# VH-VL binders against Large ribosomal subunit protein uL30 (rpl30), part 20

Target 1, 158 residues: Large ribosomal subunit protein uL30 (rpl30), of Saccharolobus islandicus (c3nh88)
Amino acid sequence: MVELLGIIRIRGWAKAPWYINETLEMLRLRYNFNTMMYPKTSQILGMLNKVSPYVTWGEIDPDTLKLLIIKRLETAKGDKVSDSYVKEVLKIENIDTMVKQLYEGKIYLHKLDQYFKLPIRLHPPKGGFKGSVKRPYKNKGEFGYRGDKINELMRRMM
Below, E stands for the ipSAE of ESMFold2; O stands for the ipSAE of OpenDDE; V2 stands for 0.75 times the mean of E and O plus 0.25 times the DockQ between their complexes.

## First folded at step 10 (VH-VL; framework fv_bermekimab)

Design b140 (from b126 with heavy chain G33Y; at its last look DockQ between E and O 0.89; V2 from the best seeds 0.00; counts 0 for: pae E 4.5 > 2)
Fold by OpenDDE, look of step 10:
Structure b140 (fold): chain C 158 residues (1-158), chain A 119 residues (1-119), chain B 107 residues (1-107)
Amino acid sequence: as target 1 above (158 residues)
Amino acid sequence: QVQLVESGGGVVQPGRSLRLSCTASGFTFSMYYVHWVRQAPGKGLEWVAAISYDGSNKYYAESVKGRFTISRDNSKNILFLQMDSLRLEDTAVYYCARDYWEGYYFDYWGQGTLVTFSS
Amino acid sequence: DIQMTQSPSSVSASVGDRVTITCRASQGISDWLAWYQQKPGKAPKLLIYAASDLQSGVPSRFSGSGSGSDFTLTISSLQPEDFATYYCQQANSWPLTFGGGTKVEHK
């Protein structure tokens, strides 16, 4: 089983140094409220720590991931993702199976950009942010690691 | 409280230039995209231009591209719209509007400033 | 460019009426749609964003629905202060575009 991280760009106003922007670009998080999913690896964590002030991340759960796929993920043509589409392009029976295989490490969302529009664009969180986007999550802020709480935020942004 | 106040409108001759200003207060100006939206008398709303946080990206409606220039001074909390080669069809109330978290929605608007033409 | 078509252009209604306004996009815009209210001589006011999310401070009698190309603004029970012009706006792609507006008038 693979641990999956949901990552959301939450700070875009500051002119970041070029090396920060480079990393954000590599993560496909160029714009505010872009979101991506990656397997939890030392490389990804290193990148996230580097760009910590501009993003927030945590462990995304299967229910949230499914919801994200259904509500916000778009096909390459800009349509909603359906079971039939998943079957067509990935030869996977349905979205549920797709989610399962993502956690099994059989497929990776970031490698499926030929079939889906990535990154995923989210809405501003309903009700706004609870803390300051200029402060770490652990300090009444919003950026950085927030564990499973990423699911709550992501759901508010769908 | 968030406030946007437009200024610089007035009566102008065709072909002339005019610069509009929008002074922002009550929020961190540099944290937001800002827009210009105009409304001809008795007509609907038309998006005119947008500018990113630090001005690195600018977007224009086709109707004003090449004639209008959007800019900002974050040190003074001011948004500008330089309007060159003005045409009669540019007659409108010009609003500045704050972008809602880069969602490209407009959550706060100024009162508007009228640009019209002399006969 | 994405064209936004509103219907009707005007509607006559009475206080207490249910009012429905439709907005159609020339192409799919997912749920990147906002609704605004504008009263004479005033700037527009954001009512709904993301097709169905109610802006803070907006009465619950306002609601938005739809996705893709067809969207609806509903006022469940029209109040005296609701007589105004309403606009939809797509936030999907540049250039940003508005619908033609719908004027809600007294019957």
Scores: ipSAE 0.666, ipTM 0.897, lowest interface PAE 1.0, mean pLDDT 94
Fold by ESMFold2, look of step 10:
Structure b140 (fold): chain C 158 residues (1-158), chain A 119 residues (1-119), chain B 107 residues (1-107)
Amino acid sequence: as target 1 above (158 residues)
Amino acid sequence: QVQLVESGGGVVQPGRSLRLSCTASGFTFSMYYVHWVRQAPGKGLEWVAAISYDGSNKYYAESVKGRFTISRDNSKNILFLQMDSLRLEDTAVYYCARDYWEGYYFDYWGQGTLVTFSS
Amino acid sequence: DIQMTQSPSSVSASVGDRVTITCRASQGISDWLAWYQQKPGKAPKLLIYAASDLQSGVPSRFSGSGSGSDFTLTISSLQPEDFATYYCQQANSWPLTFGGGTKVEHK
């Protein structure tokens, strides 16, 4: 099983140097509240540390990932993702199986933009942010690594 | 209290231009997309233009593309709409509106300024 | 461009009535939909965003539902202050577009 990082672009209003924007574009986090999921690798963690004032991330759990697929992920044509769609395009039984294969490392969401509209666009968080977006999560703020608390935030943005 | 106040409306004749302003207060202006939305007398709402946080992205309705220019001055908390090549169809109340955290929902609106095209 | 079609164009209702307004998008917009209330001579007011999420300070008698292309605004028990024109707006893609409006009037 691999760990998946859920990453949310925040602070879209904050001016960033071109080389930070280059890394954000590589992560497909060009606009505020874009979100992507990547395997937890040293390369991804290095990129996240570089762009940390502009993103928040953590380990996404399978239940949250399933909800994200059902509520936010769209087909390439903009339709809702269904069990029949994943069966047709991924040759797997259903969305539950899709989630399992993502955690097994058999498929990677960021390589499936032929079938899905990426990045995923989230709504603004219901109830707003609990801390300042200008401060790191570990210091009563919102940006940077938040561990399993990424799941609570994503659920408020669906 | 979030406040948006439009100004610069008036009667305009063919061959002239008009610049609308929207002064923002009660929030950090540079953290928000801002929009222009118009409403012809007795008609519905029509989105006109939007501008990103630092002005790097600008979006326009097809009806105004090439004729209107949106801009902002974050140091003064002012949104602008430069209106060139005005037409009769541009007669409307023009509202500025704050974007709700790049959701493209308009959570605060000004009270509007009237632009009238008169030949 | 995504065309938003509202119905009915007007409705006559009494205080206490349940009022239902519908909005149809010309293509799927997921749940990227807002509802606004506008009274004559005033700016619109955001009621609902994300199809069903109630904006802060909006009474609970307002509710929204729908996803994809068909959406509904419901006022469960109409109050005197609810006589107004209501607009839907899609937030899915540029250009942003509004429905034509629904006027809720005194019976």
Scores: ipSAE 0.299, ipTM 0.777, lowest interface PAE 4.5, mean pLDDT 91
ESMFold2 (binder alone), look of step 10: mean pLDDT 94; pTM 0.955

Design b141 (from b126 with heavy chain G33A S52A; at its last look DockQ between E and O 0.82; V2 from the best seeds 0.00; counts 0 for: pae E 3.9 > 2)
Fold by OpenDDE, look of step 10:
Structure b141 (fold): chain C 158 residues (1-158), chain A 119 residues (1-119), chain B 107 residues (1-107)
Amino acid sequence: as target 1 above (158 residues)
Amino acid sequence: QVQLVESGGGVVQPGRSLRLSCTASGFTFSMYAVHWVRQAPGKGLEWVAAIAYDGSNKYYAESVKGRFTISRDNSKNILFLQMDSLRLEDTAVYYCARDYWEGYYFDYWGQGTLVTFSS
Amino acid sequence: DIQMTQSPSSVSASVGDRVTITCRASQGISDWLAWYQQKPGKAPKLLIYAASDLQSGVPSRFSGSGSGSDFTLTISSLQPEDFATYYCQQANSWPLTFGGGTKVEHK
């Protein structure tokens, strides 16, 4: 089983140093409210720590991931993702199975560019951010690691 | 409560300059991107310019690019719009508006300040 | 630039009427669409963002729908305070652009 991280760019208008932008681009988080999913690896965590002030991340759960796929993920043509589409392009029975296979490490979202528009764009959170976007999550802020609390935020941004 | 108050509007001659101000209160100004949006008399809304929360990035409508400069003083909670080389088509009520968490939506607006031209 | 086309330009209605305003984008903007209400001599007020999310404090008689290029603002039962001009706005990309507006006036 693979641990999956949901990552959200939460500050995008301010200019960042070039070396930060380079990493953000590598993560496909070039713009504000871009979101991506990656397996939890030392490499990814290293990158996230580097760009910490501009992003927030945590462990995304299957229910939130499914919801993200249904509500926000778009096909290469810009349509909503359906069970039939997943079956067509991935030869997977449905979105539920797709989610399962993502956690099994059989497929990776970041490798499915030919079928889906990535990164996923989210809206600002309903009700706004609860903490300071200039502070770490652990210090009444919003950026950096927030564990399973990423799910709540992501749901508010769908 | 969130409040934005524009000032600096008035009657000007073509080719002249004018600086508008927008004073913010009721929220942490330095945390939000802000915009200028204008409305010609009897016409619709036109986005003019935007500035990041720290002033590090700015965006302009093509119609004002090279003539208008958006800036801010976070220590004073003030947004500015320096308007140079003013044209008759710049006649409008100018609103400052707060960006909804950098989502490109305008959740709070000022009352506006009118810029007109002398005949 | 993304052009936003609203229809109709004006609509005459009575209190209690169902009012529908449409907005079409010149290209796909997903659900990055907002609706504003403006009364004479006043600043615009945000009603809906993300095509269908109701701004806090806005009555439930207002609703937004649509995705891609076609969007709709609906007032289920028009109230006296709803007579105003309404604007759509795309938030998909720079430059930000508004529709031409729809004036809802008394029949």
Scores: ipSAE 0.887, ipTM 0.948, lowest interface PAE 0.6, mean pLDDT 96
Fold by ESMFold2, look of step 10:
Structure b141 (fold): chain C 158 residues (1-158), chain A 119 residues (1-119), chain B 107 residues (1-107)
Amino acid sequence: as target 1 above (158 residues)
Amino acid sequence: QVQLVESGGGVVQPGRSLRLSCTASGFTFSMYAVHWVRQAPGKGLEWVAAIAYDGSNKYYAESVKGRFTISRDNSKNILFLQMDSLRLEDTAVYYCARDYWEGYYFDYWGQGTLVTFSS
Amino acid sequence: DIQMTQSPSSVSASVGDRVTITCRASQGISDWLAWYQQKPGKAPKLLIYAASDLQSGVPSRFSGSGSGSDFTLTISSLQPEDFATYYCQQANSWPLTFGGGTKVEHK
């Protein structure tokens, strides 16, 4: 069983410094409200700390991930993802099984861009942000690590 | 209360220049992308230009590219549109519009400023 | 560029009527669609974003639906203040584009 980090870019349109932009590119977070999911590893955490002023992240739960797949993830052709599609291209029964295998570390979403349009593009959050995107979440802002509160934010952005 | 107020419109001759201003209040201007949208008399809406919250990226409609320049002064909460080489087809009411968190939806608009030409 | 086509160009309606306006994109735009209301001499006002999300302060008689290329704005039980021109706008890609407008006027 693995922990999955959901990562949202929350400072966009403005150019990042080249060294920050290089890491954001590696994470596939070129534009505002691009989101990706990665296994929680020391490498990913190191990258997130480097780009912290431009992103927010936390541990995504299975219910939120399933909702994200249903509502925002698209096939490579731009269609909504369905149970029949995942059966066809991933040879698995349905979206519930896809979520299970992602948490088992058997498949990695970031390696499936031949089948899915990545990164995932979110809408702006309903009700807007509660704090400044230029301030850390831990200091009444929005950027950086937010733990399980990433799930509430993602749901407002679907 | 979010407020956007345009100014600088008027009656001009073709080929001349105008500078439009949009003064923002009631929100943290430096955190929002802003746009210019225009509407010719009796016609629909046309997007003109956009600028990132820090001024680093700018986008233009093809009809104005090379002639119009969008800019902003975040210390004064002002958005600008420098309009050079004006043409008769640029006749419109010009609106300043706030981008809803870079979703490309215009959640607040100014009342507009009219640019027109003497016949 | 993505062309947005609205239909009808005008609607004659009475207070209390249900009014439906359609907007068609020249290519798929998922749910990246907004609706605006504009009264004569006034700035546009955002009603709906993300195809179906109601902007704060907009009455619940307004609703939006659709995904892909075909979208609708519905006004349940038209009110006197709803006589206006309505525009759709795609937020999918640059350049941002608007539909030609639909004028809702007194029968």
Scores: ipSAE 0.345, ipTM 0.790, lowest interface PAE 3.9, mean pLDDT 91
ESMFold2 (binder alone), look of step 10: mean pLDDT 94; pTM 0.956

## First folded at step 12 (VH-VL; framework fv_bermekimab)

Design b142 (from b140 with heavy chain M31D N57D; at its last look DockQ between E and O 0.08; V2 from the best seeds 0.00; counts 0 for: pae E 4.1 > 2, placed apart)
Fold by OpenDDE, look of step 12:
Structure b142 (fold): chain C 158 residues (1-158), chain A 119 residues (1-119), chain B 107 residues (1-107)
Amino acid sequence: as target 1 above (158 residues)
Amino acid sequence: QVQLVESGGGVVQPGRSLRLSCTASGFTFSDYYVHWVRQAPGKGLEWVAAISYDGSDKYYAESVKGRFTISRDNSKNILFLQMDSLRLEDTAVYYCARDYWEGYYFDYWGQGTLVTFSS
Amino acid sequence: DIQMTQSPSSVSASVGDRVTITCRASQGISDWLAWYQQKPGKAPKLLIYAASDLQSGVPSRFSGSGSGSDFTLTISSLQPEDFATYYCQQANSWPLTFGGGTKVEHK
């Protein structure tokens, strides 16, 4: 099983230093409210720590991931993702199987950019942000690691 | 330098339509959210609408929802506001504004264009 | 919707005075708050964002404070060019909303 991180950009790039923007672009998080999913690796964690003031991340659960795929992920043509599409391009039976295989490490979302539009675009959270934009999540803020609480935020942004 | 220039305002009859334009220059237009904010004569500021950098997401104030449509042409660096079913309460100077940090602030504004109504 | 209430609606002051303007949100908005200055016949100008961060080019006599629901804009020593109307704006939730404005007038 692979641990998957959901990462959300929560600050824009207008005032970000170039070296931060470079890392954010590598993560495909060029714009505010973009989201990506990556396997939890030392490399990814290192990058996230570097750009922590601009992003928030945590462990995304299968239900949230499925919902994200259905509601916000787009095909290369800009359509909503369907079971038939997944079958067509990935030779996977359906979205549920796709989610399963993502957690099994058989496929990685960040490698499927030929079939899907990445990054995934989210809306500003319904009800707004609860914490400070200038503080870490652990200190009444919004950026940085927030564990499984990423799912709540992500759902509010779909 | 960053510049936003509104146009299209004028005198209109209630129930009619009007299309405002905002021409952007001095920055990569397609990288920014942009907004419309209006101000009735002698009154305060009212946010009207927002559009994401690629136009895929649009947001509206309840007062204009269903009547106004925000759009953009990134190839021409132009923001639009299509105003249908205009009402007297829509009388205002309409500003286009660039989103700061892509998160709800407005760091650059146009000079505004006035929309008024004939009796 | 989040309602922003500014006080006072107007204030008379003299050059050199300390001016304080308050903005109250109907609910908690953390520090997602901006302040704008608007002069007659001109577009608003961003002064402060994120409740206390000063926009580039804005004089240091301007400062913002507060978090949650209560915010304050302070002009430490009013200058002739500071006579204007000031607006707060919450950036926490859609729809974006402004305060009613505070007009700083010459005494």
Scores: ipSAE 0.438, ipTM 0.843, lowest interface PAE 1.2, mean pLDDT 94
Fold by ESMFold2, look of step 12:
Structure b142 (fold): chain C 158 residues (1-158), chain A 119 residues (1-119), chain B 107 residues (1-107)
Amino acid sequence: as target 1 above (158 residues)
Amino acid sequence: QVQLVESGGGVVQPGRSLRLSCTASGFTFSDYYVHWVRQAPGKGLEWVAAISYDGSDKYYAESVKGRFTISRDNSKNILFLQMDSLRLEDTAVYYCARDYWEGYYFDYWGQGTLVTFSS
Amino acid sequence: DIQMTQSPSSVSASVGDRVTITCRASQGISDWLAWYQQKPGKAPKLLIYAASDLQSGVPSRFSGSGSGSDFTLTISSLQPEDFATYYCQQANSWPLTFGGGTKVEHK
């Protein structure tokens, strides 16, 4: 099974070096509250370390990923994703099977932009942030690795 | 604690220019998109312009594009609206509004500054 | 541009009444919709964002619903301080646009 990282851009461009901005664009995180899902690899973790002051990430669980697909992911035309759409374009039974195959590493969301509108746009978090976006999560802030707490944050932003 | 205070409104002649200011306090100004929204007397709200954190992105309503320029000075916590080629349809109260974490919702507003015209 | 159409343009109501206001977008905006309250001579105040999420400090008698093109603001039991004009605003696409407003009046 594959671990999937959910990554959220939480801070803007101000005074960022050009190479930081390039890495964020490669991750498809140009604007605040853009989110993307990538397999947990050393390459992705290296990119996240480069841009850590601007993003937060953690391991997304299957229930949260399913909610994200239902509530926020859109077809390439901008419609809601449905079981019938998934069956038509991915030739799989339903959204539950899509989630399963993402965790099996059989499909990768970031490679499906012909069928889905990417990146995913989240709302700002209900109740706001609990710490400073200018401090690391581990030091009473918001940016950087937050482990399974990424799931709570994403649910507040859907 | 969060405050936005507009200034620079007044009576002007059509075709002239005017610069509005909005002074921000009680929050980290440079972390937020900020907007101008206007309201003609007795009428509804109209979004006018927006500017990103560092000014790298600017957005305008069609009705003001090419005539108005939004800008900001993060060292002074001031938002500006330079209004050139003013027309009678620009008569309104102009509000400064803070964007709620780039959701494009306006969680704090100033009290507004009035722009009107003379002959 | 996305046109936002509010109805009715005004509502005559009494304290305690249930008031509903509708807002229709000219194209789909998902749930990128806010509601604002404005009293005469004052700046607007954010009530609801993301179609249904209550802003901090807003009374629970306010609620929002809808997705896509059709949205509703409901005041479950009108209070004296709720007499005001209400605006919807789409946050889906530039340029940002407001509805024409709905004035909630005494009686």
Scores: ipSAE 0.324, ipTM 0.776, lowest interface PAE 4.1, mean pLDDT 90
ESMFold2 (binder alone), look of step 12: mean pLDDT 94; pTM 0.955

Design b143 (from b140 with heavy chain N57E, light chain S30N; at its last look DockQ between E and O 0.06; V2 from the best seeds 0.00; counts 0 for: pae E 4.1 > 2, placed apart)
Fold by ESMFold2, look of step 12:
Structure b143 (fold): chain C 158 residues (1-158), chain A 119 residues (1-119), chain B 107 residues (1-107)
Amino acid sequence: as target 1 above (158 residues)
Amino acid sequence: QVQLVESGGGVVQPGRSLRLSCTASGFTFSMYYVHWVRQAPGKGLEWVAAISYDGSEKYYAESVKGRFTISRDNSKNILFLQMDSLRLEDTAVYYCARDYWEGYYFDYWGQGTLVTFSS
Amino acid sequence: DIQMTQSPSSVSASVGDRVTITCRASQGINDWLAWYQQKPGKAPKLLIYAASDLQSGVPSRFSGSGSGSDFTLTISSLQPEDFATYYCQQANSWPLTFGGGTKVEHK
């Protein structure tokens, strides 16, 4: 099974150096609360560490990923994603199967932008941020790696 | 306490211009998108313009595009609206409004400044 | 541009009544919708964002529902301070647009 990282841009107001902006653009995290999902690889982890003051990330669980697809992911035309759409464009049974195949590494969401509108746009978090977005998560803040706590944050932003 | 205070409204003659200001206090102004929203007397709300954190992105309603210019001075915590080529339809109370974390919801508003077109 | 159609334009109600206001978008806006309350001579006040999330300090008698293109603001038991004009606003795409307003008046 593949570990999947959910990644959220959380510092949209902060001007970044040009080389940081290039990495954020490659991750498709141009604007605040843009959200992407990538397999956990050394390349992705390297990119995340480079841009860590601007993003937060962690391992997304299947239930949260399913909610993200149902509530926030849109078709290329901007419609809600449905079981029938997934069956039509991915030739799989339903959204549950889509989630399963993402964790099996059989499909990659970031390669499916002809069918889906990417990046995903999230709402501001319900209840606001619990810490400073200018500090690391590990030190009373919000940015950087947060492990499985990424799931709680994503659910507050759906 | 979050505060937004508009100024610069008044009676304007045809073809003249006005510059509105909005002074912000009680929050970190440079972390927020800010907007202008207007309301003609006895009428509904109309969004006018928005500006990003550093001023690099500006958005306008079609009714004011090319005539109005939004700008900001983050060192002084001031939002501006330069209104050129004013028309009768521009008569309104103009509010400045703070964006809720780039969700494009307006969580704090000023009390407004009245702009009146007079021939 | 996304047109926001709000109905009714006005409603006469008594304290204790349940009041329902609707807002329809000309195209799908998911749940990117806000509701505002405005009293005469005052600036609008945010009540609800993301279609159903109450802003801090807003009484629980206010609720929002809907997604896609049809949305509802409900006041479960009208209070004297709730006589005001209510506006919906879409936050889905530029330009941002408001509904025409619904004036809630005492009988």
Scores: ipSAE 0.304, ipTM 0.782, lowest interface PAE 4.1, mean pLDDT 91
Fold by OpenDDE, look of step 12:
Structure b143 (fold): chain C 158 residues (1-158), chain A 119 residues (1-119), chain B 107 residues (1-107)
Amino acid sequence: as target 1 above (158 residues)
Amino acid sequence: QVQLVESGGGVVQPGRSLRLSCTASGFTFSMYYVHWVRQAPGKGLEWVAAISYDGSEKYYAESVKGRFTISRDNSKNILFLQMDSLRLEDTAVYYCARDYWEGYYFDYWGQGTLVTFSS
Amino acid sequence: DIQMTQSPSSVSASVGDRVTITCRASQGINDWLAWYQQKPGKAPKLLIYAASDLQSGVPSRFSGSGSGSDFTLTISSLQPEDFATYYCQQANSWPLTFGGGTKVEHK
C-alpha cells in the first residue's frame, strides 16, 4: 500500500522567491488553493519542506479522495468525472476502484494529466482559515504538515 | 505600470441594466483575480464581486447575487460587470481592483465609474 | 458574514501626532486583514496586508498590528498628506468585508 499525501497551496505567489515558485510549479501548485496528490516519498517530502510556508499537506484518506474526485476533479474536457469516464480512459470499473488502485500504487494521479485537469482547483475554505497564514499548522497556523487534518480542510474547500 | 480603467457608468432608471467595463494594462491580466468594489456617495467601501484567473470561479456579495454577473475577457484584458435589475441602493462609484497575488487584498484600483439613477 | 467595526469613526489630529485606529472583527480572522487609505475623490490605496505587512512604497510611519479579532493601524507621526479616510478589510472568508472607515481630520 502507498501512503498518499494531499497537498494544498494556501498562500499566493506574492513576493515568493523564484526558487520557491520553481518548486511549486514542479508540484503543479502554481496558484493558490490548487491541490495535488502525491505518494509519500523522500523526494516529495523534501520539496514540501522547501516550500512549506506556502503549502499545507497531510495524509489524505480514501473517503476524502473519492469526494475530491467526484466534486472537484475534472476531465480533460472540463466535465465532471464519472464512472463511465474512468472506465473509458483508465479501463477501471469505477471511481471506487480508481481510489483503491491509487492507494495500491497501481496508478498515480499526477501521471494522469492527459485524462484529468491537474492540479485540482479548490475553493477558499468555508468558514475561513482558522490559523495564521504566516505560521505553521503546529503553531496556530495554516502552513506545513497537518497530518490527517488535511482531510477536514479539503472538505471545507470542495 | 499597472493600470485599471473603468467605464460604462452613467445615469440609469431603476430596473434597467448596465454593463461596466474595466480595461487592464501593465501586467499579465490572466494571472490575477480581479474584483469589483463599490462606494456609495459619502459612504464606505463594499466588496461586490470577484472572478478567478480564467473566470471559472465567481464570487458575489449577497446584495448583488442573482442580479450582477462578473466576467472577463483575458484576450482583451477586460473585466466586466453586468448589472441587471438595478436598484437605487446600487448608486455608487464602482471600482475595479486587482487582487494582491491571490491574497484577496486589493493592491491596484481604477479611478472608478459612477452609477446613478434618474427619477 | 464577518462584520468589521472600526473605531473611532473620526479623529481630529495635528501634524506630528500619533494616531491609532482600531478594527474589530465579529469573529476570528487571524491575520487576514488589510488597511487602506482613501483621499477625497480618489481610489483607495493599500497600506497594510496580512495585518502587519507594509505594502511597498508606504512610509514606515504606518504600521499594523493585531491578530484574531482586534487590529490596530498606527501612524507614528502624522504628516499633512495623511489626512484621509482609512478602512480595514478582512480577507479570511467570503464575502470580503470592509470596516466602516475612520476619517482623520485636521484639529
Scores: ipSAE 0.499, ipTM 0.859, lowest interface PAE 1.4, mean pLDDT 94
ESMFold2 (binder alone), look of step 12: mean pLDDT 94; pTM 0.956

